VHH binders against Kynurenine formamidase (BNA7). Designs and how they scored, part 10

Target 1, 268 residues: Kynurenine formamidase (BNA7), of Scheffersomyces stipitis (a3ggu3)
Amino acid sequence: MSEKIVFYGKEQLQRIRIFNYSESNDKTLIVLHGGGWRDPRNSYNDFEDMANYILEEKKATNINIIGIDYRLSPFIKHPVHLIDVLTAFRYILENYKTGQLSIVGHSVGATLLLEILNYVEIIQTGLEQLETSEPSIEELQTLFDFISKNLTFKTMYFLDGIYDVRALLEEYPSYDFFVKSAFVSTVAIEEASQLSWKQHNEAFKIAVDKYEILHSLEDELLSLNQPKLFAKYLQDRKIECSFRTGNWGEHEQVYRSQAVSEHVLQNM
Below, E stands for the ipSAE of ESMFold2; O stands for the ipSAE of OpenDDE; V2 stands for 0.75 times the mean of E and O plus 0.25 times the DockQ between their complexes.

## First folded at step 4 (VHH)

Design g37 (from d7, 21 letters changed; framework vhh_8fcz_2)
Fold by ESMFold2-Fast, scan of step 4:
Structure g37 (fold): chain B 268 residues (1-268), chain A 121 residues (1-121)
Amino acid sequence: as target 1 above (268 residues)
Amino acid sequence: QVQLVESGGGLVQPGGSLRLSCAASGFTFDDYYMNWVRQPPGKGLEWVSTISSSGSYTYYADSVEGRFTIIRDNDKKMVYLQMTSLKTEDTAVYYCARYGDWLGRSYFDYEGQGTQVTVSS
């Protein structure tokens, strides 16, 4: 498969990998990796097995596949990971004909997918906690205007994700070490824990046709608590979603599962 | 069995230079990002620099950007920190650290004893 790397920003992790692309293709699958906001071993390359299954084993070459990298903690802090992801989407949509978009996010990648749904509030409150003037209000407004006009998804696949950081730390206090590398304060963690927001009846900022929650029963890092909380959050909003489980490997193996890749291919 | 052995520290005048070395053993060196961190007297650990597994990507703390250079030699399993234009505030014990994974591990695997850098007139 092709390994074309393109930069959407000036920093080394502000890059995308194009696994397959043609202007004639009417579907694009975006893949967004995890790694606890911080692990440099996680990248768009996590999805090489998924891309290989779709493109080479199943011969579905009529699908574009693009992986997104983003800067990592402790070098940056929330919400800069999300700003990088949205900047990557702006770059992709300005430079490539994508047709219908679907996206799979793994672990923190799935956290970022949820954050995309509420991106304005997440970024504004996050930057307030960072006490920074970068990016400028004008730069943010330009990005937000582009995203609100141009970004929609057919299917979002949430794969073994973290959806409520506060609840994660209640269940696993030992995860504090990587969470605190990504969030500057307890207040920043609270503001990013969207499922726990008191006023969350507002419509999502991004249109998504289908929500797919997938969780491996063999995940040794995350129990079913996270996907159950997320499924309930969507149900309370009367948003249709599917919730599937299976024996798809440990946390860092699930994105290599052929069963998961087949499900993604059949439903995009 | 992971071992990181730092060397090259010493007493230097402001504006001077030192080269720190870190010898790694007990793991597949080429698979890991490597870091330099320091602990100034009476303060906590401060991250200084990171180098990717291939050596193609480097990152620096604002306080050392343009003055320090991190390099690695994968064949020799060595990480170096070339320090120039040293300031009194660079006085610290310097540690070489392997970047640990997020699975129940701290930011860095500290296996070294550190090497003392003192910048004074």
Scores: ipSAE 0.006, ipTM 0.248, lowest interface PAE 9.7, mean pLDDT 86

Design g38 (from d7, 22 letters changed; framework vhh_8k46_1; at its last look DockQ between E and O 0.18; V2 from the best seeds 0.00; counts 0 for: pae E 8.9 > 2, grease 24.8 > 24.2, placed apart)
Fold by ESMFold2, look of step 5:
Structure g38 (fold): chain B 268 residues (1-268), chain A 121 residues (1-121)
Amino acid sequence: as target 1 above (268 residues)
Amino acid sequence: AVQLQASGGGFVQPGGSLRLSCAASGFTFSDYYMGWFRQAPGKEREFVSTISSGGSSTYYADSVKGRFTISRDNSKNTVYLQMNSLRAEDTATYYCAAYGDWVTRSYYDYWGQGTQVTVSS
């Protein structure tokens, strides 16, 4: 596997890792890490075991694997993590022939996947809370125009995810230590809580063929409440989804599970 | 009460060295990751380095890797930052912090008062 690092911005965490790439491959898997928006030990390398399973153990061909890093709190705040991820996608799509695109998001990575589905509203309301001039309106519109024309997914895999921050804090009040690091205010949290507070639209902004919700029964940090809330949200919108559970280890082990990697490989 | 007391800042010429210390009290020091952060005027506070609770894992921002070394002494409840080959861009207020581990559900966000490091001729 490759350790090639490419930067999509000027900050050190505005980078991607190319685990494997050939322009002749017709599938690309993007991997998106978690870590509570802030843990510097979480990175695209969280998925090294998944990449190794797919590329080396199963010897799958015709698949690119690219990991995305993004800037972390407390030094940046929501929605800047999402802006970074979309910027990374623009870079990837401008510079690489990806073929059919699928994505795995773990924990906060899954939060970011859900945010991508309604990125215009999430970014606009989040930036209002920051009262910042960067990015400019023109820069943001250029990014949105590119994303709307070019980004689609075959499969989104939501792995042990957080889908609604307000609901998360109701269940686990002690998690406010990392949430407060990532959001500037209670209003920012509410605007980002799409399932329990603000319903943003009837149709997602990004086309996705399949939604796969995966949750480890051994996850010690997140109960089934989050994925059940998300599954219900999708079903109420008439969106088919798969919801799978298994004994795939603790929260920071699940993306290292061969069973999870096999499921991703078989369904992408 | 939780206390993180940073010290060792000062004025230094380019190429010089400083050693920062952060003495901790009011919590179980050996359960926490410790980190150093810095903020220059007009800039975002940025990550510098972190060290695991037992000291076995360290991580550095690329801008300081090879020049700075983080260490800890759990018997003295103290974390250190050895800063070598200092440059003008290292000028900042340096903060120590105690980090909880996401997996262990340890709490974090205890912050010390900053200590000023100024690198100039």
Scores: ipSAE 0.012, ipTM 0.257, lowest interface PAE 8.9, mean pLDDT 87
Fold by ESMFold2-Fast, scan of step 4:
Structure g38 (fold): chain B 268 residues (1-268), chain A 121 residues (1-121)
Amino acid sequence: as target 1 above (268 residues)
Amino acid sequence: AVQLQASGGGFVQPGGSLRLSCAASGFTFSDYYMGWFRQAPGKEREFVSTISSGGSSTYYADSVKGRFTISRDNSKNTVYLQMNSLRAEDTATYYCAAYGDWVTRSYYDYWGQGTQVTVSS
């Protein structure tokens, strides 16, 4: 495995890690970490065990694996995490031949993955709540135009994720400490929750062939309520999805589960 | 009242060493992850290192791995950052923070005042 780190922006966490890359490879797996928008212990390196399983144990070196880092709260607020993720995708797609693209998002990484499906409205609304002029309208339009033309996924894997932040706080009020670090206000939380469950209009729709929801039964931080809400949302809209559970370890172990890595490898 | 007082900054030449201290009061220190962050002029504050409540787990930013060592003394409510092989790019105001942890169910973040480190010839 490679330790190669490349920066897509000026700040420490505006970086990607290239676990494995070749221009001859026709498949790329992106990995997107969690950490409650704020935890500096979480990074693309959360996925080292997954990458090791795929590349070293299974010898599937014909797969590119790239991990994305993004800036963390409280130093930035929603929707800046999402803007960083999309900026990383623009950088990757401009500089690397990716072929067929799949992605694993864990925890808040899965939240960000869901937000990609309505990125324009989420980012515009979020920046209005922050009352900021950065990034500029022209920079955002350039990013949105690039993403709408170039970003498509074969499979999105949602691993032990948060899909409805408002419902999360109703179930676990004590989680307020990390959620309010990431959102500027209660209004911002409510609007982000509602907009994450809206589909893009056709002009900005991102094509996704397959939705895979995975949740560890041993997750001590998130019950099945979050993945059940998300699975129902997709089913009600006649969007094909798979929902799987297993004994894959606690919240910060699920991305190290060999069974999870095997499932990702076999289905991408 | 909660207080985090960082100290130990100063001027040092490249290749030199400094040790920062952060004295904490007003909360149960042993329940919190402790961390060091830094901010250079014109840049966002960035992560440097963190240490678990019991001291058994440490984590470092890639730019400081092998050069900096974080430690803590729960009996003195103090966290330390030993900085060796200092580089010009380490010049920043260094902040200490106590932040929430799932294991101890400590759900608040506390930030201290900074201490300036300047690495120059």
Scores: ipSAE 0.111, ipTM 0.580, lowest interface PAE 6.0, mean pLDDT 88
Fold by OpenDDE, look of step 5:
Structure g38 (fold): chain B 268 residues (1-268), chain A 121 residues (1-121)
Amino acid sequence: as target 1 above (268 residues)
Amino acid sequence: AVQLQASGGGFVQPGGSLRLSCAASGFTFSDYYMGWFRQAPGKEREFVSTISSGGSSTYYADSVKGRFTISRDNSKNTVYLQMNSLRAEDTATYYCAAYGDWVTRSYYDYWGQGTQVTVSS
């Protein structure tokens, strides 16, 4: 399996890992890791088992697989993670032929997927809280324009995700340690909680054909409350989604699950 | 066994400088973020600074920004805290910590023994 690491930014963690790229491949799977915005042990390497299953075991050689790293807290705060991911998308789309694009997000990676659906408002609101001028408005606008014109997904896979941070903290108050590392304030947390924030009523900005919510019943860190909230959110908006559960391992094992990999592959 | 041994504490006058060191053993040092905390008598432990695994990124509490510098040498399994322009309010026991897993409810995987810093005229 061929692989390459490429930087889409100046920072060490602004990089992508590309597996099995060919211009003739007609499909691309992007994978976003979790790690509570801060765990350096989570990276594009988390999905190595998935890539191996798809490319080596199943011999699905017509698929590009791209892992994305993004900067981590506490050194950066929300929404900089999201900005990195969008920057990575732009880089990928500008430099590679992706064909049909699907994406898997695990845990905070799933959070980022949800944020992508409303990335303009989320980034604007988040940056207001950070009181930062970086990136510039002009740079952001350029990025936004590019994303709106060029980014579409066939399928988004939400794997054991966090979909509402406020609700998460209500259910698990002890999780404040990693949430606080990622967000500058309580207000920032509230504004980033897409499902519970009543002020957020915008349509999704990214075209997605299919939404797949996956949750391991063996996840010791996240209950079914999060995926149920998200499923309901989509249902209320008449957005079709699949909600699947299984015994796919603990929170840090689910993205290594062969069953999960098989499911992703079958839908590509 | 995992060990974090902090050193370099002592008595210093206001405006003075100290350099703390924390030597780590028993785990893969380069895979962990390292941090410094401090606790004054009768107060809660507070965050001071943290540094990424590779040392490329640093973060500081507002109270120490511009005065303290965190660094690390992965070849020596050591993290440092250069403390300049020390103030009386910096008086505390300073602790070194390592973390790499966000799922750990203890926030940090490993804690060292404290070293006392006393800033007094």
Scores: ipSAE 0.020, ipTM 0.345, lowest interface PAE 5.9, mean pLDDT 90
ESMFold2 (binder alone), look of step 5: mean pLDDT 79; pTM 0.785

Design g39 (from d7 with D59Y V103I T104G R105Y Y110S; framework vhh_surovatamig_d1)
Fold by ESMFold2-Fast, scan of step 4:
Structure g39 (fold): chain B 268 residues (1-268), chain A 121 residues (1-121)
Amino acid sequence: as target 1 above (268 residues)
Amino acid sequence: EVQLVESGGGLVQPGGSLRLSCAASGFTFSDYYMSWVRQAPGKGLEWVATISSDGSSTYYVDSVKGRFTISRDNAKKSLYLQMNSLRAEDTAVYYCARYGDWIGYSYFDSRGQGTLVTVSS
């Protein structure tokens, strides 16, 4: 596996890692880490075991694997994490032939996958709460135009994720310590809590062929409440998804599970 | 084992300056964001400043912006806090910590013994 690091922006965490790449490959797996919007121990390197399983154990070298890092709270606030992720996608798609994209998001990484589906509304409402003029309207419109024309996925894998922040805090009020570092206000939390949106009946902004929800029964930080709420949200929209559970380790071990890596590989 | 040893504290008049140092061992210093955190008498722990692993980015709490400067020397495995224009409210024990240890999991096991800064007439 390659240790090649490339920067898509000027800040240290605006970087990607190229685990494996060839222009001749027709499939690319993107991996997107969690860490409660703020934990610097989480990075694209969380997925080293998954990449090793796919590339070395299974010898599936015909798959590109790219990991995305993004800036962390409290130094930035929602929706800047999502803006970084979309900026990384623009960089990747402008500089690499990717073929068919699939993506694994873990924890907050899975939160960011859901945010990608409604990225326009999430970013617009989030930036309004930040009361900032950066990025400019022109810069943001250029990014949105690029994303709308170029970004599609075959499979999104949602791994032990947070899908509704409001509901998370109802179940675990003590988690407010990391949530409040990432969101500037209660209104920002409500606007980001997509599963609680009252009037959102529009189609997703990004085309995805397959939705895979995966949750470890051994996750000590997140119960089945989050993935069940998300599965119902997709069902209510008549969007087909699979929901799988297994004994795949604690919250920070699930992305190292060989069973999870095998499932990802088999569905690419 | 992670070890962090703070030094440079002392008694100083309002408007004065101090430079704090932190010597790190037991981990790969250059891989970590490093922070200064303080605790005033009878108050909780307050984050003061953070510096990226390569030193290119710095972050400060609003009350110290323009007065404090965080820096590092990766070759010496050392972290610094230059404190200028000190105020009575800056009186605290100052701790050096890896970023994740004090805010990621709310654990402070890897913080050092601290260095006391007293700002008084």
Scores: ipSAE 0.000, ipTM 0.212, lowest interface PAE 13.0, mean pLDDT 87

Design g40 (from d7 with G100D D101N V103L R105K S106D; framework vhh_surovatamig_d1)
Fold by ESMFold2-Fast, scan of step 4:
Structure g40 (fold): chain B 268 residues (1-268), chain A 121 residues (1-121)
Amino acid sequence: as target 1 above (268 residues)
Amino acid sequence: EVQLVESGGGLVQPGGSLRLSCAASGFTFSDYYMSWVRQAPGKGLEWVATISSDGSSTDYVDSVKGRFTISRDNAKKSLYLQMNSLRAEDTAVYYCARYDNWLTKDYFDYRGQGTLVTVSS
């Protein structure tokens, strides 16, 4: 596996890691880490075991694997994490032949995957709450135009994710401390909690062929409430999804599970 | 063994200044976010300031913005807090703290023994 690091922006965490790449490969797996918007221990390197399983154990070197890092709270606030992720995608799609694109998001990484599906509204309402002038309207529109034209996925894998922050805090009020480090206001939380939106009949902004929801039964931090809410949300929109559970380790171990890595590989 | 040793606390008059230092050992200092947290007499822990692993980003609790400056020297494995325009409400034991994980409400897995700052006439 490669340790090649490339920067898509000026800040230290605006970087990607190329685990494996060849322009002759027709499939690319993107990996997107969690960490409650704030934990510098979480990075694209969370997925080293998954990459090792796919590339070294299973010898599936015909798959590109690229990991995305993004800036963390409290230094930045929602929706800047998502803006970084979309900026990374623009960089990747402009500089690498990716073929068919699939993505695994873990925890907050899975939150960011869901936000990608409605990225325009999520970013616009989030920036209004931040009351910031960065990025500029022109820069943001250029990014949105690129994403709308170029970004599609075969499979999105949602791994032990947070899909509705409002519902998370209703279930676990004690989690408010890390949520408050990432969201500037209660309004920002409500506007990011798309499963709780009273009207959501609009089609997703990003085309995705397959939705895979995966949740470890051994997750000590997130109950089945989050993935069940998300599965219901997709069902209500008449979007077919796969919902799988298993004994795949605690919250910070699930992305190291061989069973999870095998499932991802078999559905690439 | 992870060790954090604070120094620089003392008694100062309102409006005065103090510089706190923290010497870190037993871990790769440059890999970790570092924070200052404080505890006023009879109160809970309050986060004061955080600095990123490379020093490029800082954040502060609103009550100290413009008065306190957090900085670090990765070569010396040291963390600093420059405190200016001190107020009576800044009286607390100040702890140098290493970031624990995203679930840590106190913002640390390790902290030093603390250094007392008393702001009083």
Scores: ipSAE 0.017, ipTM 0.384, lowest interface PAE 6.6, mean pLDDT 89

Design g41 (from d7 with G100S V103F T104G R105E; framework vhh_surovatamig_d1)
Fold by ESMFold2-Fast, scan of step 4:
Structure g41 (fold): chain B 268 residues (1-268), chain A 121 residues (1-121)
Amino acid sequence: as target 1 above (268 residues)
Amino acid sequence: EVQLVESGGGLVQPGGSLRLSCAASGFTFSDYYMSWVRQAPGKGLEWVATISSDGSSTDYVDSVKGRFTISRDNAKKSLYLQMNSLRAEDTAVYYCARYSDWFGESYFDYRGQGTLVTVSS
């Protein structure tokens, strides 16, 4: 397993970690961490156990594994986390032969995966709420054009994620402290939540072959309400998905579960 | 009771230097990431720098990179900010802040009283 770190931007958290890479490999697993938009103790290294299981225990060295870091709140606000993630994808696709992409998003990482499915409207609306001119319109148009033409996924794994921030705060009002750190206003929260579940324009649609929802029954921070809402959303739209639960540890342990890693390996 | 007490602020000429100190008490200092945050007159709170619990990793806002250095002494339960090549725009009240885990009470769950830094001729 590699500790190779590469920067896709000028800031310290605008980085990726290459756990394993060969251009002869036809499959790439991307891993995208959580941490409530803000916790610097969460990073691509959350997935070290998953990478070790796949590459060392199972000897699946024919799979590339790349982890994405992104800037954190309160230093930045939504939708800048999503812009960083898309910038990382542009960097990866321009510099590495990836073959077929699959991705695991944990917690807020899963929130960001959902946001990728309507990225243009979410980013445009979020930047208007933020009242900022960075990035420039030209930079955004270049990024959106690249993403719409080049980014597709075989499997998206949504691991113990947040899919409806408004519903989260209704269930857990005390989570307001970290959500408010990541969003400039309650209006920004409401708009981001609503737009994450809006069908995107066909010109910007991201093709995803399979949706996998995974949720640990031992998660002490998120109940089954979040994955149930998301599963219903996909079912109502007749999108191919699976929903699995198991005893895979607490919120910050689920990405270390061998059962989870095995499921990811078998379905990518 | 968690307490953070800043010192070292003052009036300094542009291009000058100041060293801020923060004395921590009421918690296990070595278990926490620590930060410096500032608030300029009429502006919002701005993060400046963060240091990991063991001091092995540091991060800075772009405007201070190469000029400011965050450090800590876990044995003395103290946090420091060495500020060099000071500019008028660095004028602010500087706060020592404890970084909390994201499932805790807040991102900076405790701040000190602040120490004023004025950069002026």
Scores: ipSAE 0.000, ipTM 0.136, lowest interface PAE 17.3, mean pLDDT 87

Design g42 (from d7 with V103L T104P S106G; framework vhh_surovatamig_d1)
Fold by ESMFold2-Fast, scan of step 4:
Structure g42 (fold): chain B 268 residues (1-268), chain A 121 residues (1-121)
Amino acid sequence: as target 1 above (268 residues)
Amino acid sequence: EVQLVESGGGLVQPGGSLRLSCAASGFTFSDYYMSWVRQAPGKGLEWVATISSDGSSTDYVDSVKGRFTISRDNAKKSLYLQMNSLRAEDTAVYYCARYGDWLPRGYFDYRGQGTLVTVSS
C-alpha cells in the first residue's frame, strides 16, 4: 500500500493519497472522508483498513485506490469543500488513467457525493451566500466544463451519510454548532438541504450507473432517518438504489468494517 | 475571525503544577463548550477536558481526573487548565479548542496554536 501524497492545490489539505496505482488497471476506487465539515482527525487515512482489505487481504491489486482530502471549516465555508473535491477530480482525471470510477463517501463525504450529483446548483447557490470573489467566474466555468465532460461513476457508495441538513437539525438541534461553522447562513443551510429544498428539481448532472446506500445499525450519531429520506428521494426520481444495513460499528468505525469493504469490492 | 491564544506552558519537575490560560476572541465565548486537547511528541491529538458554556459541568479523560481542573471566565472570555501532580506522561503541546456534543469522539471546530508543557527532572 502506497503512502504517496500529491497536491492538487496550494493549501495543505488540497491533497490526494495514492494507495495503489497502475496505468494497466481499468478500475479506480475513490474514497472521500467525513468529519462534519471541520474535524482535522478525519482524512483519506480513514480508509486505510478498506484499502488494506482490498489490496493486501484480497490481493485485488488490479484496482487503483485514491483518497481525497479537502479544506475544512471554519476556515472555509460551503460550498468550498465541494469545489476542492471537484478540483481534486479534475487533477486526478488530467494526471492519471483511471478507467471506470467508483466512489465511497462517509458521513459528510456522502453529503459531498450527493452534492456532486447537483454540483452546478449547489455551488452557484452556495457562492451567492458567501459574498466572495474566489474562485473567479472563469476558473469556475473551466472547472464546470471539465467536470460535465469527464466525470462519470459506475457506483457511488453512500456510507452513513448526511443527505438533508435541515432534517438533521430538526432531529438533532444540538448539531447546529458544527453545521453553523460550515454554513454561512440559515439560507445556505436551507439551499444545501437537497432532499427537502423544493427548488432542487433538475436532473442529476453526473452519470452514475449504480447507487448504494449503506448504514450501520450501530451508528450512534445518525439514525436511519437520513438514509430512508435519501432512498425515498431517489425512488421519487425513478432512480434504482440498493439500501443495506448491518451491524458494522459506530459512526467512526463503519469505514473500517470488513463486511463493508467486502461489499464495495464485490461491486467494483 | 475566531482566535484562541494559549499561554502558561513551560518546564516543570514531576509532581509540580502549571496553570494554562486561553484568551478567546471573534465569537460569543459564553455560547460554546470549551475544551483542552493535547498532543504528545510523535502522537495524535488527545482530548483532556471539557467545560459547559455556563461552567456548571466538566468532564475529564481518566488519566487526569483528580489532578487537572478546567474552568472559565465568560466575562474575560478566558479558559483555564490548572494542572497538579504533573507526570512525565503529561508532556505535550496543549491546545484550547471549541468542542461539540459528539462525545467521546467530539468535533473541534477551532483550536489555538498551543503551549508546550514539558515534565522532566
Scores: ipSAE 0.000, ipTM 0.152, lowest interface PAE 13.7, mean pLDDT 86

Design g43 (from d7 with G100F V103L Y110S; framework vhh_surovatamig_d1)
Fold by ESMFold2-Fast, scan of step 4:
Structure g43 (fold): chain B 268 residues (1-268), chain A 121 residues (1-121)
Amino acid sequence: as target 1 above (268 residues)
Amino acid sequence: EVQLVESGGGLVQPGGSLRLSCAASGFTFSDYYMSWVRQAPGKGLEWVATISSDGSSTDYVDSVKGRFTISRDNAKKSLYLQMNSLRAEDTAVYYCARYFDWLTRSYFDSRGQGTLVTVSS
């Protein structure tokens, strides 16, 4: 397994790690970490055990594995995390042959996966709340044009994620300390909480063949409320999803579960 | 109508073995992941083991790894749990359960009546 790091931007956290790559491989797994938008202890290296299981223990070296880092709050705020992730995808797709893409997002990483599905609306409303001129309209339009033409997924794996920030704060009011670090206002939280939007009439902006929701029963930070709300949201949109639970460890252990890694490998 | 019927429970001494069985009907058994879950006296429901639809993949709660083995026979529409080196803390009602089906919005959309396992001298 490789430790190769490549930068997609000028800031330290605008980087990817290439765990395994060959242009002859026809499948690429992207891994996207959590950490409450702000925790520098979380990085693409959260998935080192998953990559080791797939590449070293199971010898599935015919799969590319790439991990994405992104800038963290309080230095940046929503939707800049998502803009970094999309910029990383642009970089990856411009510079690497990936074949079919699948992606695992953990915690806030899973939040970002859901935001990718409605990225135009999420980014536009988020930037309005930031009241900023960066990035420029031209830069943003160029990114959106690239993403709309080039980004699709075979499977999105949503691992112990936050899907509705408003509902999270209703259940756990004390979590406002990290949420407020990442969102500039309560309006920004409301506009990012797409499961709570009044209408779900628009098709997703990104094509995804398979939706997989995974949640550890031992997660001490998030109850089944979040994945249940998300499963209902997909059901209301007439989208099939798989929902699986197991005793896969606490919130910061689930991405190291061999059972989770095996499930990801088997369904890619 | 989905039906799951568990059997094989009983009283065993610590260190003993039991084999639980589950007979399934009313659905295409070979299309579904299957699980064993248990409920100890005065405790909540605890997941124990899961097996994939074709039997190629299994997963277990840490406390039973190396002691319990989940298996299935799709031709017989049956699920099994071989329990070895039983401990007092394994005392529970054991349920056969179909995995979460998001269409029914249930963690386990079907489970049987259960079979009681008591581990004591």
Scores: ipSAE 0.000, ipTM 0.122, lowest interface PAE 18.4, mean pLDDT 87

